# VH-VL binders against UPF0305 protein MTH_811, part 9

Target 1, 155 residues: UPF0305 protein MTH_811, of Methanothermobacter thermautotrophicus (o26902)
Amino acid sequence: MKGSDALIMALRNMAATLGVYDLMEVRVFLERSCRFVQERYRAIYVDAYMSMVVDSVLDLKAGFSGTPEMDDARYSLRDALKRLDEINAPTIVGLTVLYRTYVKGEPLHPPGTPFPGGFEVEKKDGVHYCPVKDKQSDNPEALCDICIARQSPLP

## First folded at step 21 (VH-VL)

Design j2 (from g5 with light chain S53T)
Fold by ESMFold2, fold request of step 23:
Structure j2 (fold): chain C 155 residues (1-155), chain A 123 residues (1-123), chain B 107 residues (1-107)
Amino acid sequence: as target 1 above (155 residues)
Amino acid sequence: EVQLLESGGVLVQPGGSLRLSCAASGFTFSSYSMTWVRQAPGKGLEWVSGISGSGGRTYYADSVKGRFTISRDNSKNTLYLQMNSLKGEDTAVYYCAKEGEWPKLRYSYFDYWGQGTLVTVSS
Amino acid sequence: DIQMTQSPSSLSASVGDSITITCRASQSIYSYLNWYQQKPGKAPNLLIYYASTLQSGVPSRFSGSGSGTDFTLTIRTLQPEDFATYYCLQSWITPLTFGPGTVVDFR
């Protein structure tokens, strides 16, 4: 797709100049977004998020050609870009969100990402479920509304 | 082979200005974030400033914010530090440093440093 | 800003000793701590990153440990070439902050 090709090219160009300071901006962003994660799980959560970010950057640096986008994206690309700009998302966070959502069709937290109470992001029958999606509905800095995952059913 | 060479350190008066350069070779300069670190004579290390590979994202210690400007010219493989409103406490050896390599860079480190250039601020 | 402290500020030791230098952060930096060695008149050299990973070419007598706020650098079987000042650096977020340094002198 024409739009997808332009997006991938833009993401590759951004990835070429990302470095340690961009990684530190992810960590500042994580400090703001970790308040829903109980303290004893924060290290595991941070590591999972950093791994997802780094894997996205490495894919793009290697010249990854995306698969066709799944029709689970709930935000248009234009609205997602506006949302990222509204929260002043760091370049690397924006790159990761756009890559995961519109190129890979994957949730912003990988399956297996742990949450308090032993809950995790799961994939069942091709659908991703996030245990905390609805809890972030009023958080102006959360990106859960862009994420393709659906709210996990009540336990 | 990676080489970093700082230059421009001289004696300047308080309130003066000075631009430092760091010439880089042996790597694709625009792909790497760069850093300035200083060390006053007989004192410890102090991070001063950092800049992304593109030059579009910059970072400063509070002690220099508003007075120093980090920049780079990727066509000349050169990192700069413009220092204005210099004070006695800016007297230091200034080092430039290169960030490490992907994928290990996720762990955030600086692997190559220049030899430093001495800036002396004295009346 | 994350404040870093080091202890001791200096120490004196003999060849063959095992020594430990500690570094403390004012908040959790997880494992984003680096150790640098600096010899007189030289630029700093990276020894350890991510709390415990040795940089290529660093002798195995150096080791690092810790996470969160408390970190240690250990030098087993101290050698004459290990005379230097050692700095920790938190690389978790900007502004980056060094510890004040530990001077290791030979007796």
Scores: ipSAE 0.760, ipTM 0.938, lowest interface PAE 0.6, mean pLDDT 86
Fold by ESMFold2, look of step 22:
Structure j2 (fold): chain C 155 residues (1-155), chain A 123 residues (1-123), chain B 107 residues (1-107)
Amino acid sequence: as target 1 above (155 residues)
Amino acid sequence: EVQLLESGGVLVQPGGSLRLSCAASGFTFSSYSMTWVRQAPGKGLEWVSGISGSGGRTYYADSVKGRFTISRDNSKNTLYLQMNSLKGEDTAVYYCAKEGEWPKLRYSYFDYWGQGTLVTVSS
Amino acid sequence: DIQMTQSPSSLSASVGDSITITCRASQSIYSYLNWYQQKPGKAPNLLIYYASTLQSGVPSRFSGSGSGTDFTLTIRTLQPEDFATYYCLQSWITPLTFGPGTVVDFR
């Protein structure tokens, strides 16, 4: 079985047993991430993140396989697993990150996700850009280090 | 239809132990997180413990942590609560509850409950 | 831990009345609030989840509203079967916490 097939099967098996307590662990994780988000944007951020998590779980439950790329030099699977272990990421967060990074090739926030100041995640020439990636560099719990998006150019 | 049936509630002395069971039917048991909630006579509801579908992730209220152990046997469709070092304050009706369905589970709710089993801790 | 309060603790009402029960969380729980009904000697029954979504089979005279920290359950045209105790439950994070309950008695 190819390495990518083994990953997809593992993620599908994990997704089959995820439930309400796993979703609550995402929300505890989010409260740590949201400490630096302005109050007026927290609800939007929480909703977007929960949508991304739920969509990832539903895709895996439905048997979506995508076109995984296990040897992406920017985001080696070993490095991602090490980072997830370092921050003690909840199981469902780890599943979501691995699914989006190595199965879908998508950033943790979809293109068009609004951010303060009128900025958004954009895709240009096959590259995703996130307006807030550098703002998270001092947050040890942030996953921006392993997100495929790059920092948006300065305006 | 979903059915949950608790059993094992009896009178025990303080310091004693007891294991509660919750027999589940009408759904794929291993796909769902399960929960124990208790209610002391004449009092409100108190969440006690929860467990993931695989049984690998468990959660406890501070009032029971270290004394109670939640577990499940997916081959028998049965949820358990092992209660040790019982105190008078553990006297309650104990209910098991099932989480809701995907995709609506995003909204995090418990849609089916058993009838409960009474645990009495008395000298 | 998130503390939940309910108001009133009890009320008396007649068939046909409209009543409102409130629930407050000690921090934002966004819309992750459920309402349960419980009759004496029976298990709780889910009425509403995610603040305002009616569970299947629940009569339309029940409604819920609110977000953040303040939530309400409204029962319009109270029926004999609606005399019960009502609990809110925050399902945002563990530990899960219930409100203390509101007893709705008939007059």
Scores: ipSAE 0.765, ipTM 0.940, lowest interface PAE 0.5, mean pLDDT 86
Fold by ESMFold2 at other seeds, look of step 22:
Structure j2 (fold): chain C 155 residues (1-155), chain A 123 residues (1-123), chain B 107 residues (1-107)
Amino acid sequence: as target 1 above (155 residues)
Amino acid sequence: EVQLLESGGVLVQPGGSLRLSCAASGFTFSSYSMTWVRQAPGKGLEWVSGISGSGGRTYYADSVKGRFTISRDNSKNTLYLQMNSLKGEDTAVYYCAKEGEWPKLRYSYFDYWGQGTLVTVSS
Amino acid sequence: DIQMTQSPSSLSASVGDSITITCRASQSIYSYLNWYQQKPGKAPNLLIYYASTLQSGVPSRFSGSGSGTDFTLTIRTLQPEDFATYYCLQSWITPLTFGPGTVVDFR
């Protein structure tokens, strides 16, 4: 089977046994990997990320998958796996990153996810833009380098 | 139709060992994380341990880390708690509990509990 | 670890009263708070999850509210079967932590 089919099958097998403790690991990861988010945005940001994770798990449990999309990925699959291992990412975080990036071709933060200053992730002409991608370049726990979104243009 | 039945609670001496079982039925056992919660006589509830559906990820309260081991046999639909180096403070009713269902599970709750099994640690 | 407190530790009430029980977390748990009822010799029974969502089969006189660190369980028109111990549980992160419980006794 093709590379994306093998990846989807591996992700489905992982998803079949995910549960409440895996969701709690996402939340620990969020607290650790998100920094300096203003309190007003923090709850909405956390909820959007949890929704993205849950939707990814549900898609895999139901057997739904997007069209493979790897054109804009900055890391190869091999390099993404190495990055996830280096930060000791929880299984469910690795699953969502791999599913979103290499199967669905979607950013880790859904369009409309709010950021400080009233900015948000946008989709224009098939390209996703993230207002904070360049600002995360010094954060060793950020996964922005794997995310397909590009830095939002200057105002 | 979900049923959880704990067993194995008995009187043991301090320093002793005991294995608890939780027999599960009425759901696809391997798809669900499982949990042990205990309650000392006259006291509140205390989370003890959790385990993923596959058994590959386990979680422990600090009070039991290194002494207790959670495990499961998915072919027998049975959850286990191996308790070693038992202390008087481990005296409690031990409950097993099942996590809720997707998609509501995003809200993280435990909807079915067993009736408990009493462990007494005394000389 | 997230510490959970409850108040009051006990209360006496009459059938027909409205009562409130509060639960506080030592850090934000957003809305990841569950309420359980427990009667002597019985397993805990889930009443409310995600701060305010009523579990199926639970009477509508129970309600929950709150977010962040402060949460409330309200029982309106207290019934004889509501005399029990009530626990909150944070389910945001491990280790899971219960509040110490609130005993609701018949006056």
Scores: ipSAE 0.760, ipTM 0.940, lowest interface PAE 0.5, mean pLDDT 85
Fold by ESMFold2 at other seeds, fold request of step 23:
Parts: structure tokens; C-alpha cells; sequence
Structure j2 (fold): chain C 155 residues (1-155), chain A 123 residues (1-123), chain B 107 residues (1-107)
């Protein structure tokens, strides 16, 4: 899709100038978004999220061009941009969300990201499952509504 | 070889204005966030301001917010600090600093610093 | 804003000594703590980032440890060139905050 090419180019141009202050903006955003994470898991959660952000930036800097997985998208690009603007998402957070969702087709929390009770994001048969997606509907700082992961089935 | 060279530090009266420059070479300037740090004579280091590689995102210490403006001209490989409404407590050596390299930059550090330029605010 | 403290504010030591400098943050900064060395009339020089990772070209007698709020810089077998002022810097979030410094003087 031609729109995907324009998005990738815009994201690559943005990524070329990201740096330490943008990473600090992620951390400020994480402090607001970590309310659902128990204290003992926060360090691991922070590290996993920072790894996801850094990997996304590195992919874009290296010129990675994914094929969009629009079949799994739960938000149009226009609605995602509106959502990101409404929460005043930092530039690097917005870039990461758009890249993961519309270019790479991967969830915002990679498989293995820890959640309370020892649950994790899982990948089964090409579909990503998040144990807490439904629980985040009332969290104004959560981005689960944009994320391609589906709610994990009940046990 | 990464090189950073500050200039523009002079004696200025309280209430005055001054623009500092930091000339950069040896790296792709527009790809890196830049930082100003100052040090009053006989005192410790104080972070003043930071700016993204594009120049579009800027950050300030509370002590200078509203009086100082960080900017950059990527076509000239130059970082600037516009200082207005100068006060005695702004007397310091001003250093510019370069952030580190990806991927290690996830750990958030400043690896190269200029020699500094002295600003003196005195009647 | 995250406040940083250092101790001691100064110390006297001899060549060959092993010394430890501590730095404390007012909230968790995980491991986002850098150590800088500064000699009189010169710019700071990065020694350690991410609490314990030694910057390239820095002698192995320098080491760092800690996470959360409490961090240490250790210099083993102190050399004449190590007499300087040492600063920690939290790089977790803006505004960036240095510790007040530790002056290491020759005894």
C-alpha cells in the first residue's frame, strides 16, 4: 500500500533526529502508564518497553520497510493519530506506536513482557494475545486500544 | 574526531543579553541531541538545556526557563544558547555536550564536551 | 525534580589507595546514572554510564555499582591523574540533575 510507503518515509525522517531527550520522554510517559504494573515488576516492564522503543527506532534508522498487516489493525491511521494527540504522546512514543501497528504488525508489548500473576503477551498461530487488554479500557494513559494484540482467552 | 567549540562568552551587565555558539564537527550534527551545562566558579555542574536533533523539541532547567532559548542551525553544524535577562547567578562556564551513539544511547549519556566559554554577569 | 546527593563532599587519599564515592537519588532512577570526572579548568569526562558500564578508554581501575536510589563509584589503586572532582548525573528524566560533586585530593 502506497500510504504505507509514505508513512514509513515520514517515520524514518523523524527517527533520524531522535535522541536522549526523546528517550527521557518515554520514561516520563512510562511513569504515567505504569500504574497497572506491580512495583516488583516495574524494572522488567520498563526494560522491555525501552527495548521495544529502541528496536523500533533502530529498525527505522536502518531503513527497515515492513509490509503492513492491516487485517489485524483495530484502529484506522487517522483515529490512531487523533488518539495519540489527545493524550499528548511524545513524538518517539507516537512513532513507535505507528511503526509497530501499521508497518511491522506487532504488539506494543512484545511477547514475554511480564504482567501481574506471571502472565505474558503470547504469540500463538501468528496472533498476539495480551492478558490485560480488556482491563485497560478505563485507563486513559493506556494505548491498548491501538495495539494489534487480542485479549488472551480465559483459562 | 568529534570536536565541540563554544564561543561568545563575555562580560555582560545584569539585564543584558548574550548568544553563545557551539561549533560541531566530526559527526552528523543533525542526528544528535545537544545539551548545555554550566558551572559557576567554584561550584558544581548544572544542566541548563537540551535540544533534539531536528531542533523541534527543547528542554530547560527551571532556573533559566523563559529567559534562555536553545536552538540549532543544522546547515551550519552550530548549537546556540540565547540568554536574556541575565542575572549574577548566570555567571558560569557554559559547556556544550553531545549525546552518545545508538544503540547504547538507550542508556542515556553524554560522551563529548566542549572546552567551555565563560559568561560573567557583573556591574 | 530528582535531587541527587553525593558523599563525601571531599576526601584526601594517597596514590595506591582504594576509594569509594556514593551518590543517592531522591527517587528510583533504575540504573540511569552516569559518573563524570573533572579536572580543574577542563570539561567533565564521562567515566561510567548506566550505573556500571565503563566508557571506552577509561581505565579498568574505575568501576560503578548500584541501582534504584543508591550508587557507588570505586577507584582501585588510585593514580596521580585520578585526583579530580567526581560528579554523578541522573539521566532517567528531565530536568537532568548532577550530584554536588566529590573532591578527591592528594593527602
Amino acid sequence: as target 1 above (155 residues)
Amino acid sequence: EVQLLESGGVLVQPGGSLRLSCAASGFTFSSYSMTWVRQAPGKGLEWVSGISGSGGRTYYADSVKGRFTISRDNSKNTLYLQMNSLKGEDTAVYYCAKEGEWPKLRYSYFDYWGQGTLVTVSS
Amino acid sequence: DIQMTQSPSSLSASVGDSITITCRASQSIYSYLNWYQQKPGKAPNLLIYYASTLQSGVPSRFSGSGSGTDFTLTIRTLQPEDFATYYCLQSWITPLTFGPGTVVDFR
Scores: ipSAE 0.770, ipTM 0.943, lowest interface PAE 0.5, mean pLDDT 86

Design j2 (from g5 with light chain S53T)
Fold by ESMFold2, fold request of step 23:
Structure j2 (fold): chain C 155 residues (1-155), chain A 123 residues (1-123), chain B 107 residues (1-107)
Amino acid sequence: as target 1 above (155 residues)
Amino acid sequence: EVQLLESGGVLVQPGGSLRLSCAASGFTFSSYSMTWVRQAPGKGLEWVSGISGSGGRTYYADSVKGRFTISRDNSKNTLYLQMNSLKGEDTAVYYCAKEGEWPKLRYSYFDYWGQGTLVTVSS
Amino acid sequence: DIQMTQSPSSLSASVGDSITITCRASQSIYSYLNWYQQKPGKAPNLLIYYASTLQSGVPSRFSGSGSGTDFTLTIRTLQPEDFATYYCLQSWITPLTFGPGTVVDFR
């Protein structure tokens, strides 16, 4: 079982067959996730998330991938797979989460992604910070516990 | 040149079964999601079913769930629709359609359609 | 399910006219709306996707606009080949839903 090679190969095989219905499953997932986002932020949030998903799919289809940043991963790959299965995550969501976390070493929301109150995901001293990570602790559908970002410091 | 050709539409009795085929050519079939859309005589278009490129993910309109099964054989470049427990309201021309191309597929559209095959459900 | 409506259900027009067809969704579909043209006895043809992007080979006299719930298709300088039925389709989420269609007939 080669860890990173097996993962990358599996993700590329999955990406080869993704299409419009997989994108629609992302949108259903997004509607559930962004129902707690204020209306004025919702379109920007949806666009940013869809861009991140599409970019991940295109990278995998092209055979290009970023340098793994596995040292920041808080979940083992096995536990992440179990978590994704428990929430019945759509295939394309699972692909995106695993690619971003274990291949690129990037948070699920890119730095600069806006949140209510003008907060955003930041990168400081090589560490990614998310303004809302701790607020998701009670949400069984949240993927923040897999995300490499840490909670932003309180003021 | 992309081509889609449906076949298998015939007259069947209510409660009967029928399998439609859609032969595809001119593109890498397994890379694309495929769709069935139907149109009752003199009526509008109704989405029926969709399937991922691998065949592993399938989607159905409520009106056909449990009765219709979409499938594909990527080695034969063929999309199928198995229709069971047919009703009069299933009478329609059935079209297959191909999704568009990455990266523009982000915007979600169907660019090529077959000519359709007529299914008539009548006693 | 997202319900789609269209208006008018039919209209009569002459070559050279400009016409507008509207489509409304029961919830926001952002810009995930397609327009299709269908001639009698033929399969639908894609005209516009993502509310306003023309499909390759579609004449520039066709245009689309709108976002959220309200969308329009405009045909300027109507040509003889434009007499057809026009359908909108929301492609935001499953189940996909078409509008009921607008028949554009020759006066």
Scores: ipSAE 0.764, ipTM 0.941, lowest interface PAE 0.5, mean pLDDT 86
Fold by ESMFold2, fold request of step 23:
Order: structure tokens, then C-alpha cells, then sequence
Structure j2 (fold): chain C 155 residues (1-155), chain A 123 residues (1-123), chain B 107 residues (1-107)
């Protein structure tokens, strides 16, 4: 599809010029957004998030050829772009959100991402579950509302 | 072979302006963020400014914000630093530096540096 | 802004000694700490990035350790070419900040 081809090309062009300062923008974003993470888990959380961002950039630089998920996404591309603009997301954060949501069809936090209480994002029967999705509804810089993961069931 | 060559450092009076250049060769210039770092005589290193590969994202130390402008011309493989409203504390050797390579760049480092150009701000 | 300190500010050592330089950050920078070596009249050279990873071509007598706020550069079996000034750099977030440097001199 023409729309998805334009998105992939735009993401590849963005990825070609990303560098150390863009990575630092992610870290500034993380400093604002990880306040809900208890101190003993922050290093692992930061590493998981940075790995997800870096893997997204590397996939795009390598010429990722996966099937676009644009028409199957939970929320429209227009809505995602509006949300990213509303939070003034750094270029690399926007690239990562769009890539994961509309190209890979994967959650913004990969399975195994740690959260307080020892909970993590998990995948069961093809559905991703996030332990904190409902808890982030009042965080203006969280992107859980456009993430494909569902809230994990409470025990 | 990566090479970075700064130029343009001269004696300038306080309040004056000066543009530094950093000529780059041996790599695909537009794919890399670039950095200016300075060192006043007898002092340590101070980060001044950074710029993304496209030139669209720029970063400044508070000491130079509003007075200095980093830019690049990717068709000429050249990094620039426009310095306005110069002060005595801007006297330094100015180095340009190149960021490292993906995938190791995830660890955030600068691997190649020029030899510097001396800017002297004096009456 | 993240403030960086280094200890000692200078030290004297002999060829063959083992020396240790410490760098401290005012907040956690996780492992985003680089070490640079600078000889008089020359540009800095990268030694170590991400706290402990040796840059290509750097001798194995250099090593780095630490995470969070406290970091250490160790030079084992000091060589004549190792007498220089050493700087740490936090590369976690902008503005980037260097430590004030440690001068390593003979004797």
C-alpha cells in the first residue's frame, strides 16, 4: 500500500541521520517518564527501553522489509501523529512509536520489560499484556493509549 | 581514513564575530552527529555544541546559547560554528569531534577529533 | 546539569606502577561514562566508553569500571606514553560535561 510505503520510507530517511544526541533525547524523555519505577528497577527499565529504541533504529537502517501493519493498527496514524505532537516527542521517540506500532505490530515495551512488583510485559496467545497500561492513563507523556498491548489481568 | 580539520581561529576583539569551519573526509558526513568542544588555555575540556546528521537538531551549552550557532553543509562535508558577541572567556582551542558507529553508538561516544583551532578574544 | 568531579587532580607515578583515577557524577548516569586521554598540544583520544569498554586500538593495560555515580579508570603497568591528562565525560544527557581532569606525571 502506498500509504505504508511512504511511512516506511520516511522512517528510513529519519533513521539515517539519528545519532548520539537523539539517543540523549530518549534519555531526557526517560528521566521524565520513569518516576513510577522504583529505584532498584530503573537501570533494567532504562536498558530495556534503550534496547527497544536502538533495535528499531538498526532495523530501519538495515532496510527492514517486514509487512506494514498500518490498516490493522489499533489507532489511526493521524491520531498517533497528533499525540506525538501534543507531547513534543523527540524525533527518535516518534520514529520508534510509529515503527513499533505500524510496521512491526509490537508493543512499545517489549516482553520482559520490568515493572514494579516484579511484573513484566508478557505475550499470551498472540496478545501482549502490559502491567501498567491502566495506571498510566493520567500521565501526559505516556503513550499507552496508542500501544497495542492490553492491561494485564490483576491477580 | 577519517580526518577532521578545523580552521578559522584568529584574534578577535570582544563583541566581535567569527565563524569556525571543520572540514570532514573519509566517512559519510551526513550520517553522523558532530560536536564542538573547547579548551581554554591551561583549563579542561568543555562541551560547546552538537548537531544531528541532517542538521535539523542542535544542542548548546548554556555558556554559549544565544550567541553561538552550529550548522553544517552536507554537500561540502563541512561543520560550522558561528560565534557572535564574543567574550574573553570564549578564548580557547576549538575541536570538532565525530560520534562513533552504529551499533556501538548506543553507548554514546566520540571517536575522532580534529587538532583544533585557536580563538583568542582580547582587546 | 550533571556535575562531574575527578580525583586526584594530579598524581606522580613511575613507569611500571598501577594507578587509579576516580570520576563521580552528581546523579546517576548509569554506565554512560567515557574516558579520554590528552597529551600536551594534542586533541583528546578516546580510551573507554560505556564505563568499561575499551576503544579499538587501546592497550589492555587500561580498564574502566563503575556504574551509577562512581567510576574508576585503572592503568596497569604504566608506560612512558601514558603520562598525560585524563578526562571523564558523561554522555547520558545534554549538556555533556567533562570532569576537570587528572594530570599523571612522572615521579
Amino acid sequence: as target 1 above (155 residues)
Amino acid sequence: EVQLLESGGVLVQPGGSLRLSCAASGFTFSSYSMTWVRQAPGKGLEWVSGISGSGGRTYYADSVKGRFTISRDNSKNTLYLQMNSLKGEDTAVYYCAKEGEWPKLRYSYFDYWGQGTLVTVSS
Amino acid sequence: DIQMTQSPSSLSASVGDSITITCRASQSIYSYLNWYQQKPGKAPNLLIYYASTLQSGVPSRFSGSGSGTDFTLTIRTLQPEDFATYYCLQSWITPLTFGPGTVVDFR
Scores: ipSAE 0.765, ipTM 0.942, lowest interface PAE 0.5, mean pLDDT 86
Fold by ESMFold2 at other seeds, fold request of step 23:
Structure j2 (fold): chain C 155 residues (1-155), chain A 123 residues (1-123), chain B 107 residues (1-107)
Amino acid sequence: as target 1 above (155 residues)
Amino acid sequence: EVQLLESGGVLVQPGGSLRLSCAASGFTFSSYSMTWVRQAPGKGLEWVSGISGSGGRTYYADSVKGRFTISRDNSKNTLYLQMNSLKGEDTAVYYCAKEGEWPKLRYSYFDYWGQGTLVTVSS
Amino acid sequence: DIQMTQSPSSLSASVGDSITITCRASQSIYSYLNWYQQKPGKAPNLLIYYASTLQSGVPSRFSGSGSGTDFTLTIRTLQPEDFATYYCLQSWITPLTFGPGTVVDFR
């Protein structure tokens, strides 16, 4: 069996025991992240992020898989696992990152996620763009280095 | 259908220990997070502890951390609460509760509760 | 920790009345609020989750509303079986915290 098949099986096994407390661990992360989101956008941001996490869990429970090939990327599974270990990531965070990056080929912030200044993650011509990717390069809590989104072009 | 039955509540002395059990049936136990909630006589509800479906992730209220240990045996469909260094303030009815179902679980709720077991801590 | 308050602490009402109970959180919990009903000697029963979604089997005379920090439970056309204590619960993050309860008594 291929290495990608082993990853998908491991993610499915992890998804089988996720529950309300795992969702609350995501919310602790969101509390930290929302300090950078204007108050009027926080509910939309929270809903979009929770939907992304829940969709990932449901896909794995149902046996769905994303595209097997990923965006043109300088990241590797080894780098992702290293980052997740460095932040002592909760199980559901690790599952979501690995599923979206290596199975589904989608960014860690879904399209429509709001950022200050009215900017958001966009999808154009099959490519995802993040308005803040380059700005996060020195943030120890950011996972932008392993996200498939590219930096948004100039406005 | 879903049934939760707590047991093990008795009178104990301060400083003593006690283990509560919650026998579960009517659902795939290992797929669900489980919770302990207590209620002192005549008082409101207080969340005590939670545990993931695998048993690998546990959560505690500050009032019990270091004294209580939540665990589960998925082969026996049983949830446990080990209670050490008991105090008078631990006197309560202890309920176990089951989380809801996916996909609605994203909204984070507890739909089934046992009828509780009374723990009394007095000398 | 997120503190939850409820008002009123108790109220008296007659069968057929409409009543409203409020719950407030010390910070935004978005819509992650549950309402429970408890009768003497019984376990709590879930009425509403996610602020406004009625649990299966709960009569439509119960409704919930609110988001952020302010939430309400409304019971329309109060029935004899509705005399009980009502608790809100924030389920946004741990530690989970309940409101102190509202006792609804027969007038």
Scores: ipSAE 0.763, ipTM 0.941, lowest interface PAE 0.5, mean pLDDT 85
Fold by ESMFold2 at other seeds, look of step 21:
Structure j2 (fold): chain C 155 residues (1-155), chain A 123 residues (1-123), chain B 107 residues (1-107)
Amino acid sequence: as target 1 above (155 residues)
Amino acid sequence: EVQLLESGGVLVQPGGSLRLSCAASGFTFSSYSMTWVRQAPGKGLEWVSGISGSGGRTYYADSVKGRFTISRDNSKNTLYLQMNSLKGEDTAVYYCAKEGEWPKLRYSYFDYWGQGTLVTVSS
Amino acid sequence: DIQMTQSPSSLSASVGDSITITCRASQSIYSYLNWYQQKPGKAPNLLIYYASTLQSGVPSRFSGSGSGTDFTLTIRTLQPEDFATYYCLQSWITPLTFGPGTVVDFR
């Protein structure tokens, strides 16, 4: 689609100039967002998040991403852009969120990302489930409201 | 071959201004973040400032905020540091440095440095 | 801001010695620590990034270890060209901060 082509090209142009300072901004953002992660899980969580960000940047730099259907995403895209602006998200965080959500159709945390209690992000029947989505509703810096994952069912 | 060449370091009085340049060659300059690091004579290294590849995002040490401005001209492959309100404590050799390469850059490092240019601030 | 310390501040050694330099961060920087070597009148040269990964062209006698707050640079068979000052650098977040340096002198 025409709109998705423009989004992909914009994201690729942004990715071309990202570097070490942008990565450091992710870490500052991550420290703010990670304050409730138990210490024993923080290193694994940080590494998983940084890998997701870096993989998104590398995908865009390589230029081999597919063209997804994004008709239904147009309304969520406007909300995502507003949300990113409201929290003053770093450029690289915004790029990652938009790429994962509207180009890949993947959650902000990769499947297998560990959470306290031994829970993980899962994919079942084409739907992504996140164990902590509902717990983030009161966190003003959380991006869960624009993540495609649904709350993991209980039990 | 990556090459970085700083210039513009001179003797200047306190309160004065000076612009340093760093000429870059051997790589696609606009794709890389750049950094200024300084070293007072006989002292250790101090990070001063950084700038994104586009020039749109800039970062400063507290000791220089409001007095120094980092910038770049990607059409001239040149990094700049505008230094205003200079103090004796700004006396140092100023190095420019280039960030590393993707994908290894995820680990955040600076692989090439210029030879430095000496700024002396004295009354 | 993340404060970095190094120890020792200086040491004397002979060619062939094995030496160890330590670096400490005031908070966890995970493994985002770099080591630089600097000879008098010269720019710093990158030795190690991400705590333990050798930069291309760096001899295998150099090694790094550690994570979190405590890090170590080891030079196993000191060569004449290794007499220099060594700095650690945290590259986790801005502002970037160097350790104060360790001078390695000939005994």
Scores: ipSAE 0.764, ipTM 0.940, lowest interface PAE 0.5, mean pLDDT 86

